# Ledger of designs, part 203: VHH binders against o26223

Target 1, 191 residues: o26223
Amino acid sequence: MKLLWTSQHIKVTVHIDGKVSKMDVLEAIKTRRSIRKYQDREVPEELIDKILDAAMCGPSAVDERPWHFIVVRNREMLEKIPEVHPYGAMVKDAPVAIIVCCDSSLEKIPGFWVQDCSIASQNILLAAHSLGLGAVWTGVYPLEDRVEGIRRLFSIPEHVIPFSVIPLGYPAENPGTRDLFDPDRIHLEKW
Short names: E, the ipSAE of ESMFold2; O, the ipSAE of OpenDDE; V2, 0.75 times the mean of E and O plus 0.25 times the DockQ between their complexes.

## First folded at step 11 (VHH)

Design C88 (framework vhh_7nfr_2)
Fold by ESMFold2-Fast, scan of step 11:
Structure C88 (fold): chain B 191 residues (1-191), chain A 124 residues (1-124)
Amino acid sequence: as target 1 above (191 residues)
Amino acid sequence: QVQLQESGGGLVQPGGSLRLSCAASGFTFSRYWMNWVRQAPGEGREWVSSISYSGGWTSYADSVKGRFTIARDNVKNTLYLLMDSLKSDDTAVYYCAKHIYSSKPKTQDAFDIWGQGTQVTVSS
């Protein structure tokens, strides 16, 4: 648990008070928040590898698994993302970003690649959080201007669709947790 | 079932014009990039043109740029290729496709084609 110890010692967003404990799946889901402020620290490649492994473990419609990932660490490239993605201003301040893409040649069932890439994106967010990192999903698809801007910037082929840009890093903010449970949205046996 | 049905081909004289159509069914047409691909007798498949799902982005092979216009109607689920100033070298079977490998050095040149295509013959 070296990651949790490191976070405790440097007063970052850690939900462990005087104890070392593993974050279980439910805790990770409930405490994950969008993080847009990052420490000026590089993320080790081994953590990116773990995050991408988790991303590829998601369920996929008819097991088509159409996702591809671009890992961006180059500062000049990160600084250009806000120029083609208006709500991606935080990306320039992140040490790394992952671009989630769909290779449409891998589709087995039309249209479900959106769900597939959404699952991969959410797994990236959860995995990052579980490893003591912060991340945020910035939307690319279905906004054509953003899709083509990201495509041009990263030389993405026409049969591949950029879906999301996810900057990540060690968190420099702690927004706290949200109580989102709403029993009015739960219906027993019928609407 | 996914279906792409091309139409509008025929025999034309050099300098003539044709409008090709591709009727799409069995999938959410408005969520896919669409492409026109052609295959001349005895040759491999060549990418001709691409259009984004909203129609705001288009691209063309150098051989057809300025002569062809790609368009789509997402309400009618139809892809179009407007062909002007046709040349003998444009003679080919034209296919609409959802996938294309035009932007990379080719170790393979594979396209997903669902229909029989439509034959365009320019004076020969």
Scores: ipSAE 0.000, ipTM 0.125, lowest interface PAE 17.3, mean pLDDT 81

Design C89 (framework vhh_7nfr_2)
Fold by ESMFold2-Fast, scan of step 11:
Structure C89 (fold): chain B 191 residues (1-191), chain A 124 residues (1-124)
Amino acid sequence: as target 1 above (191 residues)
Amino acid sequence: QVQLQESGGGLVQPGGSLRLSCAASGFTFSRYWMSWVRQAPGEGREWVSSISYSGGWTSYADSVKGRFTIARDNVKNTLYLLMDSLKSDDTAVYYCAKHIYSSKPKTQDEFDIWGQGTQVTVSS
C-alpha cells in the first residue's frame, strides 16, 4: 500500500446513547457497583478526560499528587493483562482500561502514596458511574508478581509503581444496589 | 501469518450493488473492531464504516449512510460491506483495516493491519 495521509483527520461522529447520570454524590456512592461485563461500544475520549480530571481532584498527603495514569485502548495490550493478573480476565473484554501508577519521585512523605492512589482509583470508579459507565478496581499493589508483570508489560520505570488496573465500558450487566449501613460499627465517644 | 484479504470488487453501473468481503487470518478476528476505508483516484483515504468486535455497534460516513451496510461473521473470520445504490463518486479502492483500539478511528495510524485493497468502479 503506497498511500500516505496528509495532516487531515477522519471526521468521526461521537454518539452517547447511554443515559447521562444526574445523580447526586450520595446516590453515586451508594449505587456504584463493580461492573465486569461491557458492551463492545466505544467510550469517547471526552468521558475518559472527565474521569481522569476527577481522579486528579482527590486529596493527597501534603498535596504530593504522585499519580500517573496509563490509558490502554490497544486490544492486544488489554488481552495480555490477564496473563499477569489472574483476576483481571474481564479486562480483555473492556474497550479501555486505566492503570493508576505512583511516581515515587513525586512522593513527599514515604508510604502515603498508597492512600493517594486509592483515592484516585475510587474517584475513577465514581466518576465512571456518574457518566453512565461501568468499571471495576482490580488490585495490583501490593502483590509483587502483579506489580512486576504490569510494569514489564507497559514498560513502566522502576521508580513508578503500578497500583490498580481499572477496566471501563458501557455496562452489559445491571447488578442491584446494596444496603450496607451497619449501626453496630458506629461507636459514639469511645469504643 | 497475520493478513487481511479483500474480494468482491468490480465494475458496476450506477444504481447497482456489490458485496465486498475481507478474509482475516493470523489473529483473533472476533476480538477487534474492523473498518472499511476507501481511496478514490487522486484523493486521500476516506473512512467509510466501522463495526465493533461483536457486531453490536456500527458507524458510517455521512456519504454512504443509508446505502452501505457493514457486517461481520466471527465464525468465518470475514468482514463484509454491502453496497447499494452505487454512485460514480463511490469509485475507489476499498481497504479492510483492523483497529488498534476499540473505537472509531481519527487517523490512519489507528489501524495496525491493512488489506491490499479491492477496486470498485461505478460507470456506465
Scores: ipSAE 0.020, ipTM 0.551, lowest interface PAE 6.8, mean pLDDT 87

Design C9 (framework vhh_7nfr_2)
Fold by ESMFold2-Fast, scan of step 11:
Structure C9 (fold): chain B 191 residues (1-191), chain A 124 residues (1-124)
Amino acid sequence: as target 1 above (191 residues)
Amino acid sequence: QVQLQESGGGLVQPGGSLRLSCAASGFTFSRYWMSWVRQAPGEGREWVSSISYSGGWTYYADSVKGRFTIARDNVKNTLYLLMDSLKSDDTAVYYCAKHIYSSKPKTQDDFDIWGQGTQVTVSS
């Protein structure tokens, strides 16, 4: 890993299979796209560890940090996810998926775990993108059938709530970036 | 000096169990993925199992899934293969191998250090 100075100052650099890539925070946010097609390549454990470290760095209400993560690499288990998640067909083709969960016993303020797990999920997407991987957030909570389906597949205890399933891998598609800035949604001083 | 030394092989009856060990020295064992690779008489090398540097990820060939368990002890710098329900077609020389890359191997060229091998014979 090396640090390089540019007009944006600091770049985040990583080593992936001998390659060096870099991306600043604003670039990562603006260029991240949902990726649903993956190369037939394993994702190194080091990259998963970096992604999970980033996931746990998110802010949380009253520092409750209720998130837990299940990392799934078993192909038979990945192939069963689409059976309980109608929009999770791409998961069976991914080399790995992360299930973001909430341990409700850690919740200090009712309802804020949803925001906490959303932050963790977004950090997973951004970290994956910054490391040269593609990922997509597939929603589980608050859809009761998906919550129960995922719970049964992965033996998740009753006090733990599966929130999202995020397949990831090296991207096999490049949808390009979008310009989503809309000044009509910005109001100065009053509505 | 950099080396991998296997032990624990031998003759075992079908349905029996063996525990293979691989002692690593001369490199930082805890930083590398490790594999077991076997070679049956007259055959090419067959990948058996891999374990990540932390032990958090394990992979198995379809022929050994549910019967073999790969494990490591990073304090003792030792890799293990726990072999259960052994079959005659498990007969092979078993090699311990150090990965070049932190991923499931695609070819034997993805390893830079190999042990000398330990013979496992399954027969009645």
Scores: ipSAE 0.000, ipTM 0.101, lowest interface PAE 17.0, mean pLDDT 85

Design C90 (framework vhh_7nfr_2; at its last look DockQ between E and O 0.01; V2 from the best seeds 0.00; counts 0 for: pae E 18.0 > 2, placed apart)
Fold by ESMFold2-Fast, scan of step 11:
Structure C90 (fold): chain B 191 residues (1-191), chain A 124 residues (1-124)
Amino acid sequence: as target 1 above (191 residues)
Amino acid sequence: QVQLQESGGGLVQPGGSLRLSCAASGFTFSRYWMSWVRQAPGEGREWVSSISYSGGWTSYADSVKGRFTIARDNVKNTLYLLMDSLKSDDTAVYYCARHIYSSKPKTQDAFDIWGQGTQVTVSS
């Protein structure tokens, strides 16, 4: 049977400084892609504030909330990141980057800070996408050379661990969406 | 080694035109937002215009909108200000400035590198 239409998620329209359409949560999750090419357009501080608010709303083990965030807008500092992060070349092309860090002194349960910081990083990606921005997660932890390189570059104290570097900006590419659903990975009641 | 050098200023009559140039050296010019900032005699610095690193985004002070055009040549590492319909109030030293951030400047602290300036005098 030929399908002439497809199911669509309902967008909510909000009036602020113009007409803004918001994605529903499932649409945002399914359409988010890693974006590595950015317009040289300014990213307003208000959007970064909204993204960081969303980052802090994720669940954390025993509510330890160990994350700290460094917002990097300084052009020279962005250009130095690829020197200590081999897969972070796109960071120098972004107008801003967020470094997700763990303050180990806030950790209440050993090892779960990795999951806490992963959740925060994913929320940054989803929030950026929902606001019309593009972003990509570049890994820092657990690669010791990258951890120390980023620490030294941004004067991060020894008890704080840089976890990820997330450049973001208005997208200059559109890779399209992926259809990744695989029912063979779902087991009912038993393996 | 990092430097900005302006040229193209001079004396023009009201209603005249000038083209200012700013030669950049010692850094990757194509990676920075750039601005023109002016200072009239006895006044503070006034932001005039900004351009993004690709030239895709430009902005202008209300006093110069429709009369001035900012442009750049990333191959020649040169910033331009094309000034039309010049008025006596446009008389100032014009400075080329490199942005610290990829954004419109809020204050003069948004710039880390400044040129020496070029004098523009609009009079009969």
Scores: ipSAE 0.334, ipTM 0.738, lowest interface PAE 3.8, mean pLDDT 88
Fold by OpenDDE, look of step 12:
Structure C90 (fold): chain B 191 residues (1-191), chain A 124 residues (1-124)
Amino acid sequence: as target 1 above (191 residues)
Amino acid sequence: QVQLQESGGGLVQPGGSLRLSCAASGFTFSRYWMSWVRQAPGEGREWVSSISYSGGWTSYADSVKGRFTIARDNVKNTLYLLMDSLKSDDTAVYYCARHIYSSKPKTQDAFDIWGQGTQVTVSS
């Protein structure tokens, strides 16, 4: 069985066996959209593995790689996430979510973990998109209520900081593409 | 109280058909994946089939593939198993089970709620 996701600009083919048509990196970046509606389908474990592999391929400060990932497929837990994350309503409708966390004990330079985990989170989004999945970055850090909510919900130790919750699934929406290029944001040599 | 109740089992001849039902109560049925699992006499539990929230995804054991069809009615809070071309080896107690995880079950630990089961006997 072939899943064909066709948009005006993007054709993604996903096979049930986990084989997917690949897109180039620029295409992935430019065509990625936040997806908040998901099909009633399983996300194969192989795809999650590939996504997590990609998540760990980003640079980090002094190669500290402080990130940890919680893969959530538990239905009850997915249903609970919106209770502590008000803007994560779509998580309950996803078949799987990845929680990106920072282990502060791995941090070599204070403060760069935010950048590191952001890179990991973005790589998750790009990888998901390239594999024919939809995802959205729901921010946890730095909002204290969300951080503590997720911490408590998943019994995350104090030295580990939940950073983002990323639901994933096969897209049930097509937001289309947009041009985000703004030349007014580009300054040459000086402001 | 969360409950699953199977029905529709019985005695049938080889080649016959049965339709099992599982009535769910006490939880939002449409928010859970469901499975059928069977246990033959003297054997362990065997996974038979799974279905996603709205039935967009289904899976079957090789032993029943092409003969059994899993379905659900989320308005009626009911899971179904249509069994065609029944064989003697299909004789078992059939259980409906609620998934813990939003994925195909790998082990029996993937389920948190079970019905009492319904007996299916295929005999000439």
Scores: ipSAE 0.665, ipTM 0.843, lowest interface PAE 0.7, mean pLDDT 92
Fold by ESMFold2, look of step 12:
Order: sequence, then C-alpha cells, then structure tokens
Structure C90 (fold): chain B 191 residues (1-191), chain A 124 residues (1-124)
Amino acid sequence: as target 1 above (191 residues)
Amino acid sequence: QVQLQESGGGLVQPGGSLRLSCAASGFTFSRYWMSWVRQAPGEGREWVSSISYSGGWTSYADSVKGRFTIARDNVKNTLYLLMDSLKSDDTAVYYCARHIYSSKPKTQDAFDIWGQGTQVTVSS
C-alpha cells in the first residue's frame, strides 16, 4: 500500500523563529533605515504578532494606551492607499501595512495620544528591523487630507484617528547605515 | 447642510466670565481643526484661538493667552471658548470657523465655514 501525496497535501515546513539571530537594542536603533522596496515574499502572521506586541510595550501618558492597529494584507486595499496618501506610493508594493490609530475615547490626558502613537509607531519600526524586515513610517496625522482619506478608505469611525501607515516586508534594498550624531544638538544644564 | 451655530454671548462686566458654544452639524466635526475668530466694531477679524482634531494642540492669540481656553467635545460636536477676566477690548462678535487645513491659520482664507457669530459686550 503505497500512497502518494497530492498537491492538496503538500506539507509546508515553517522554520521557527528561534533560528533567527537576535540584535542588540542599540544596534537595532542605529542600523534601522526606512525601507521602501520589498521582496515579493509574504510576512508570516507570527512576525506581525511579535511586532504588534512590541508596539504595545511603549509607554503612554498616564498609561492611557490609546492605540489600535489595522493590519492590511488585502492587495486591493494596499493599492488604494497611494490614492489618498501621495507620499505612500511604496505601500502598494508591500505585502502588508499596519495603520496606527488613536481611539480618542481612551484619552486620559488630551493631546498626548500623538506622543503615545508615535512611540508605538517607532516600536513597530524597530521590532520589524530586529526580525529581518524593512519598514517605513508614512505620516498621516496631522495632515487633514490624509487623515480623511485613510478614514474613509478603511471605514474608521469618527472617534478613531489614523496616525500613521507603516508598510513592511522583507527588504529589497540596503541603503546602509548613517552617522547622524550631532553634538551641537546637546545642551548641558541650559540651552 | 453644513452649519456652525454660536451661542452664549451677552453683556458682562469687566473681570467677568462667559462660556461660548459652537454647535456643528452636517459634517464630521472630529476630523477638522477649529478656531474662534472675533470682530470688534469697525475692525477687521482677529484670530483668537485654534484647536486640533482631538484637542491635543491648542494655540492662542497673545491678547487672550492665559484668560481664554478653547475646548471641544467630539461626542456632542461642540466647540467651546471659556473666557475669563474679560476686558472692554474683548467686546466683539465671536465666530467659530472650520479650518481648510490642519495648521495654524495665517489669514481668513484658512477657513471655509463660518458661524453666524455671537455678540460679547464687556461694559460697566
């Protein structure tokens, strides 16, 4: 009794993340670059989960944690983002994008949600980089036309504010590292 | 129909307080920056204060800083101006206005929708 596997039963072996080398946090911060070109390669859901877990680890004003995230993998939706976000052209080429939003009903201190969502957005960039992915933060808030466009495209309710769109994928470019340290920006004791 | 309707004006003695309200309808209020602008008799319009979508960013003209507070309630679609320590120079018609762009206004061209105005009179 010899059985042959059909194409429906082809077993796909997925390598567990434990084989991925870990990156020192200072190295991650210093080497992360905005990546706007991506391989035609899916990003596993497991990696997105890790990235969003990291996003939610950030501090927030009085622990308000106002953030919500929309994970976009649908090709049609990704291709529509540049129509309402002129500096988001690379999003159509990404396998996935994360939209960082604020639920204004969760604000405990008015206005600090911008800092809160900025922290979450940066954590997404760093976590993606540490997992071998490339990403870029494309600004939505406070640009009214971008906010309204993204809100309408994704049916985001009035009390929820889209803050940023972050396309990500395995990088297809390497812009290299930069030395951006500027001691003239450092002021001891006073301005 | 897009509408902005101010209320809460009136006659107040110097040093008094007033609370202005601006009811918004016919558009998604929470998606727009809003401002208060005033016009004294015989003068041009003067920007008073602006507030961002969530209320996270506010700005005030030097003439009212420390005395006036702008606020919004995005559930009730209402803009507020809390005016304390009123002076005779604050006598004006006060308008609420919707921003075209999410930025500090430079001129009256920054606004596409205006309310009808509410009269504030500060007199002995």
Scores: ipSAE 0.000, ipTM 0.111, lowest interface PAE 18.0, mean pLDDT 86
ESMFold2 (binder alone), look of step 12: mean pLDDT 85; pTM 0.867

Design C91 (framework vhh_7nfr_2)
Fold by ESMFold2-Fast, scan of step 11:
Structure C91 (fold): chain B 191 residues (1-191), chain A 124 residues (1-124)
Amino acid sequence: as target 1 above (191 residues)
Amino acid sequence: QVQLQESGGGLVQPGGSLRLSCAASGFTFSRYWMSWVRQAPGEGREWVSSISYSGGWTSYADSVKGRFTIARDNVKNTLYLLMDSLKSDDTAVYYCAKHIYSSRPKTQDAFDIWGQGTQVTVSS
């Protein structure tokens, strides 16, 4: 059975306790951390819709936009992900996960779907963070064992490639922020 | 009908070599990870080696690493185990097994289809 969406057709401004929370783009980028512990609290469908809208707004090579998304809320299905993804143990504890996929039939430029799906994955992480959620990118492609495990678990067609599994929820940890700026990696005019 | 049929077992002296084959039928062989699992007399089943659907990924038990090579031919729907430098401890019935999911198996419950086994005896 497929899920019927209604909220995906309407763009809505989220009000939290009558207040609109805003985060500067630079602040969101600099303060986003991988979150692997989640509260036992459901994520509203409206927030998932906003995250997926942001995911689809990424740049794509020759505008091929090959991404498809599976939203997983079923506890039994979430509990099976660690069986096919050894570093995805936290997924079973998340209230929801998004599987980012590439539909190879939409590919116009060979090989660029990897960058397209990477951009979509990063947009999911940033959008989740900006909405007060935590998420982590768990890698699927290019690890053949994980690709085929996820494909079989979610009945993904052979022309579709699962790229990443991103569990998300309200964070139950605060790892702090990192200072990663390294001026030695910046070269002026020439190497 | 879904089946796995092993062949190539036999009696060999220590230090010898054998090549096991497993013929697969009744499912799309090229879409599944495959493993070799062995069972010595009076012992439980021991995982030996796994190979990804494309053959790009392989893994081995520490006891056989460097001596055994797993391979597959997706055109012939056949799995292979090339065994070199055989030891008496390698004596076992060798089973071909199909994975339910991709990745290295944690337990024998990771497999849904098993062959009937082929006997390998290493003795002088």
Scores: ipSAE 0.000, ipTM 0.112, lowest interface PAE 17.6, mean pLDDT 83

Design C92 (framework vhh_7nfr_2)
Fold by ESMFold2-Fast, scan of step 11:
Order: C-alpha cells, then structure tokens, then sequence
Structure C92 (fold): chain B 191 residues (1-191), chain A 124 residues (1-124)
C-alpha cells in the first residue's frame, strides 16, 4: 500500500515559535511535575534550543559553567538507554532526551559541578514545563555503573561526567497538583 | 531566502539508476531532518525517505526499501537520494522537504519548506 498524504490526514500541528501563554514563575515552579508518558509527537528543534538557552542561564560556582549537553533524538540510541539505566525505561518512549554533562577540565572549585549540573537540570525541567512539554530527571551521577554505561554508550570522554538524562516530550499524563508547603521545616532566626 | 532546489532527475530505463540532489539555502540545514516525497501523475504525494540531522538515522517507505539510499552533506548543505533498480512505478516528481518535526513525518503538513521538484521518468 502507498502512504498518500492529504490535508484530511492532518491531526497535529506544531508551531516553530512555540507560543504558549506566559505563566507566572511561581506557578511554573509549583505546577511542574515529573512526566514519564509522552505523546507520539516530535519536539521542534526551536523548543530544544530555548530549553538549552535556559539551562545555560543558571548560576554557577565561581562562574565555571562546566555543563555540556547531548541532545539525543535517534530512536536506536534512545532505546539503548534503559540497558545502562534500569529505571530509565521511559526514555525509550520519549521523542528526545537531553544528557547533562560536566566537563571536569572547566571546573574551578572541586565538587561544585554537582550543584552546577543540578541547576542546569532543574532549568531544563522548568523551561520544558513553561513551553507545554513534560520531562523527568533520571539520575546518573553518583551511580558509578550508570555513569560508565552512559559514557560508553555516547562516546563521552573520560574527563567528562554524565550527570542526568532528561527525556522530554508533549505530556500524555496529568499527575495533578501537590500540596508540599510544610511550615514545620521553617525555623525563624535559629534552629 | 529560504530555498530547496532539486536536480538530477531525467529519463532512465527500468533497472537503471539516478542520483537526486537538493541544495538548501537560507536556513541552518544541519539542524533539521530532511525528506524526499514524490508525486506520481494523477496521484497524491507519497513519502519516500527521511534522514536525521546528523545522518545517523534513516527511514524508507516499503516501496523503495533496499533500492533507494538517502544521504546528506552538512558541509555542502545538500540532501541526496541514490536510486537503484528503478521501476516504472517510480515515475514521479520528486520533492525534497524540510521537517518541522525531527523524525519520521506523520502527515504532509509535517514539512514547512518544499522544493520545486525534479521529474523522474522510468520508461522503456
């Protein structure tokens, strides 16, 4: 059978500029949820560029900015991630994943790259949410087997440390809202 | 200007080979998935093949699998379709198209930029 396309077969339209109503920063922070189920829709490259721009805007210890990013869209490569990350099964179902890495040669103060890459990872999650996408942070560092597995799979040099794998896409689930404010964790002026 | 321009079409006998080229300009070619789409006389458009921005992933319609090879040169901003063992059923205008999406298109509207097409005629 031939695959013939007509306008009657259009089910999904995606805008390159990705115009989404601007949400309040506090709303974005409070409503972001880990999303592990994705629609069978591709994410435009422009939206990935916006997300990575936001990732690089995070504060960094002594402005070392050691982060590098690998953008994975190849289906075969996405399907191999669960082989080296047992709890990353959802990655193979995502249209794209971002691997957050630290180039240790850029590190100016030992150990602070963990905070730097955590900040970059969180900015990816928030930026994705603000653009109508869902994402989840799957941990790589400090689990040695996952670090080496991801390094080998993506030909990452030994001086570069894979920190997190973040699959993202248009959400196919809505886990709802959480009430997380706990005043008992707030101490005034002293413990 | 943003443009895709195909070349390399022509007349060929059944069993022959052709190489189509598509020159891209006005956008960052290396960032986008590209496809070949064809339209036979009196028929609708049929997707033929897609290639990822790096060239690491390719896909083909069942009708051309094993006979056609899609390739790209990101330095020259050029997309290729290498067509072997051509059949009369391959007679069509061949278009190159830029994806809005980064993988296999779901519909014709998955493309935002189209070339003008190049005619391939397979005839005895």
Amino acid sequence: as target 1 above (191 residues)
Amino acid sequence: QVQLQESGGGLVQPGGSLRLSCAASGFTFKRYWMSWVRQAPGEGREWVSSISYSGGWTSYADSVKGRFTIARDNVKNTLYLLMDSLKSDDTAVYYCAKHIYSSKPKTQDAFDIWGQGTQVTVSS
Scores: ipSAE 0.000, ipTM 0.124, lowest interface PAE 17.6, mean pLDDT 83

Design C93 (framework vhh_7nfr_2)
Fold by ESMFold2-Fast, scan of step 11:
Formats: sequence, structure tokens, C-alpha cells
Structure C93 (fold): chain B 191 residues (1-191), chain A 124 residues (1-124)
Amino acid sequence: as target 1 above (191 residues)
Amino acid sequence: QVQLQESGGGLVQPGGSLRLSCAASGFTFSRYWMSWVRQAPGEGREWVSSISYSGGWTSYADSVKGRFTIARDNVKNTLYLLMDSLKSDDTAVYYCAKHIYSDKPKTQDAFDIWGQGTQVTVSS
């Protein structure tokens, strides 16, 4: 049995004027907020591909780039994440989530994979924001129960460590920006 | 326990209207995208329409756009297809289908649960 499809394949037209937010790097960093409420509309695969491309562009200790990504769109799998991640309740309401993982076989310097995967996670958040999406970083590592729960749920091999779960979608909330600059945290020449 | 049950099909004259219903049970209906898919005699399955879990997003095949309306009632766990200006080419078995993903279906593999189908015949 072959399904016959009409009018839904696959050419996403992006209008530079008005459809994609023009945002420089500093603006993206300063205006990105954690988004936990999502529209139930589809996130195109092309946008996920752009986000993952950006994730892999981060600096990595000795260029080890140990990251792997699981893209989760399966509704039943998304609904099971809060069962193994108590503070990940919003994940079940997202149209898609990215699980950032470390393949320990790619690790060249012990322990630096945590920084590598943190950089990849932040790049996902910034890239999503720049593309008009909202996302939030939900922590997995170093919480042992969450690491093992996510591993079992997604059949992740023992040499691979799930680091973060990042739900994303079109935002259904608009939190204001924050003024976080604190000159008292800047020391000149000495402490 | 997980089940989709279509109803509302039948015989109708060209230019007539029908309302199809799909009763869902055994899963949290309000959490899933839903679709209508049809199969005409001697043809493969053709996607007709999809609706997001809240009803805020809908899509239609070019062949039915402007004539059909997909809707849902999350309190009653029921999916609808309102069919207007019916043509003989709309004659088919209409299936209700539950999405695996929050995405427009690309293939039959996008669905994990199918109803048994309801026959729509447009003829005089």
C-alpha cells in the first residue's frame, strides 16, 4: 500500500524580510529566554537541521567533538520524558526535543566532554532563538537517575552519556528580556 | 482499548454534504495530531487533511481545499471531517488516523493507529 500525498512536500519558502528575524549575535545572546510553552504547530525538518549544524560548530577541547544528537518527535516518547526527568514536565507539550549526548569513545581528554556538550546545548538554544523558535535546557547529567532513565527510554548505549534534553517549538509565551549586567562582578587587574 | 471508530459515511448526491466523525478511545486524544486519509476503489491511500492537537493548525490536500473542513472536540475525544460540494471523485473509504509525531504526515509510517474506515459514495 502506497500513500498518495498532495501539496505537503517539502519546499519551505523563507522570506528574509518579515519571516526570519534579523538578529545579530549580541542581540541573540541578550534576548534569548527559556521557553516552556509551545504552539502545537510543526517545526520543519529544515530548521532542526540548521540548529544541529550550529550545535556542531562549537569549540571543543582538543577538537574531540564528542556530541551526538537524538531528535524526538514521537509523541509517546515525549510524554515519557517527565517520568524519568521530574523537572522536564514541559517536554511532553513540545512538538520536538533534542537530546544532546556524549559518545565517550570520541573523548580525547577526560572530563572536558561536559564543557563540549554545554557549548553544543547553548548553540542549540541560540540557533533556535535566531530562527524564531523557543527552547529550554533541561539538565540530565550529572544526575544519575536522570542519566539512566533517559538512557533506558531511548535505548542509548552504555558508552554514550545523555547530557541534556532540549524541547523546542514555536513559542506560546514571550517573557521580557533581563538586565543582567553587574559591574561588581568585574575586577580590574586584581581581585 | 486503543481504538478509532469512524461514522457518518453513506450515499450522497453530487454537490451534497456529509459530516464524518471519528470517536477515539484508549489514549489521550488531546495530545496527538490527527488525520483523515481516503482510499478510492483501485487506488492507493491518499492523505486528505490533518489537525494539530489543539486544533490551531490545519492542512488540506489540494483536491479538497476549500470544500472540506477538519475539526476536533477534545472534550468528546472526537475528530470531524465536514465535506461540502462533494464530487464523484470523492468516493472512497475514509479512515481516521492517529499521528506518531507532531508533524504533517509524509508516509503511512506517520500513523500508528488507524480506524476501520467509513464508505462515502457520491453518485446519482
Scores: ipSAE 0.006, ipTM 0.435, lowest interface PAE 9.5, mean pLDDT 85

Design C94 (framework vhh_7nfr_2)
Fold by ESMFold2-Fast, scan of step 11:
Structure C94 (fold): chain B 191 residues (1-191), chain A 124 residues (1-124)
Amino acid sequence: as target 1 above (191 residues)
Amino acid sequence: QVQLQESGGGLVQPGGSLRLSCAASGFTFSRYWMSWVRQAPGEGREWVSSISYSGGWTSYADSVKGRFTIARDNVKNTLYLLMDSLKSDDTAVYYCAKHIYSNKPKTQDAFDIWGQGTQVTVSS
């Protein structure tokens, strides 16, 4: 192995042999699937940092970038998420989860923070997939009970809105490839 | 024409190494999981190893873990099996197989395209 780039907090290592191909952008988009079963394996902090870097690279309305992220590794806290999120049962089995939040004080255009945080959430899913991890977007906003439940559980301030909870880990399932292209949904020049 | 063509088999001494290749054509190789499956004389097919479309996920049968490495080159549309520390029990015809779905195979019915096979003989 070689170190190709080293910063104060980030080290890049390259395996000299054994890695034959890389996933390009279109392949990552087309082959990403929701993953809800995870290996009992630690996800390195370096991979989480890369995923969050990708999340923050999304476009946002008037460059407001209202997103904040909570990284949850504490097993007790992960086990409490299903109590406030009915469809978040898989989160308790994940080695880590990312909570995507909107700091409403950073919002410049009313309502566009939802799109901004959706973009950040999708980037998390794609980046995780491209790095060999699996993840799933579990919805929080706009369901009031989930928003307040997650807020209380993680001590999120009143001006911050939890948007999504994304558990991730090394996948313990592979649900297969989807063929979703539908030309009937493409209209040339006009409807 | 959809085709998988294996090469690299042969006669090798115990403890030796071989590299098998599988050239794919007629389908978008980079979109599918691929496997190696072997059949020993007088026995049924045994799954050996699988690799995801990107190479980010690999799995191995217990009998070959630590000795075999599966790899792929999506630019060259080629699947590889690097076989180290070969044993007489590794003697078999080795088949390259394309997965129907992107998941770990449970049975041989998980594959829709098979190569012709390449013979690996490890003398006792």
Scores: ipSAE 0.000, ipTM 0.095, lowest interface PAE 19.5, mean pLDDT 84

Design C95 (framework vhh_7nfr_2)
Fold by ESMFold2-Fast, scan of step 11:
Structure C95 (fold): chain B 191 residues (1-191), chain A 124 residues (1-124)
Amino acid sequence: as target 1 above (191 residues)
Amino acid sequence: QVQLQESGGGLVQPGGSLRLSCAASGFTFSRYWMSWVRQAPGEGREWVSSISYSGGWTSYADSVKGRFTIARDNVKNTLYLLMDSLKSDDTAVYYCAKHIYSSKPKTQDAFQIWGQGTQVTVSS
């Protein structure tokens, strides 16, 4: 006996580099994967601008928006990142990286800048994915050696804390999606 | 008025396959989680499978994992249960259930059955 079935979803149209795609928000969230291999291909400045616009649209504690961003395209600088970040080897192969930073002088409520910069970092990953790019979050804070190494490498002032380094580019790998839904982690009304 | 109409049941030999359908009307089908529930003669209702409103999430009872597939068509307002490798223990009346909430229920009592069901009989 042969079984046939059909499933359909409502899709929201997303513009990719001026062209139409059918990736809705939920699809973007569920299909985003860490990409660590990139094509030897330039990422247009217009796409970086769109990604950074999305990064700054995240919520922040008491609307403090403490984030600053460094866009790195210089090959010599990208090649030095693995020296101060042991798990950042892929950064040297990326055409561009974004360093997410916290300006502590903008902080209104102590400690929430970590959550604010996490939100900005995730928005960068999702925006990159929606634009046909691949990216990966490489952790900097709270590892003091990485924080200090990145700060010195990019002349970041003492009151600014580098939070994450996110290399991005056109993907040269296509990892499969993961089924991560775990109903045992959902509790209705009480634990 | 909410209406759920199950179909596709029948008599099948062990190891056989069936496709159940549930035609839904009277509510916005695409906004609700849906489930299949079965009831064997002389027993209580047993939850079989659930599917999210978009079809992106599915869950199965341990007794049917790897053998059954739940699916939906939100354009046709139809829920499906594709049943492979049927066993005598699968003999039951199968009901289509609308969830009270647009989310996975914690208990099987959190969904509503409106139809008369469709009989599946697996016998040698």
Scores: ipSAE 0.000, ipTM 0.083, lowest interface PAE 22.5, mean pLDDT 84

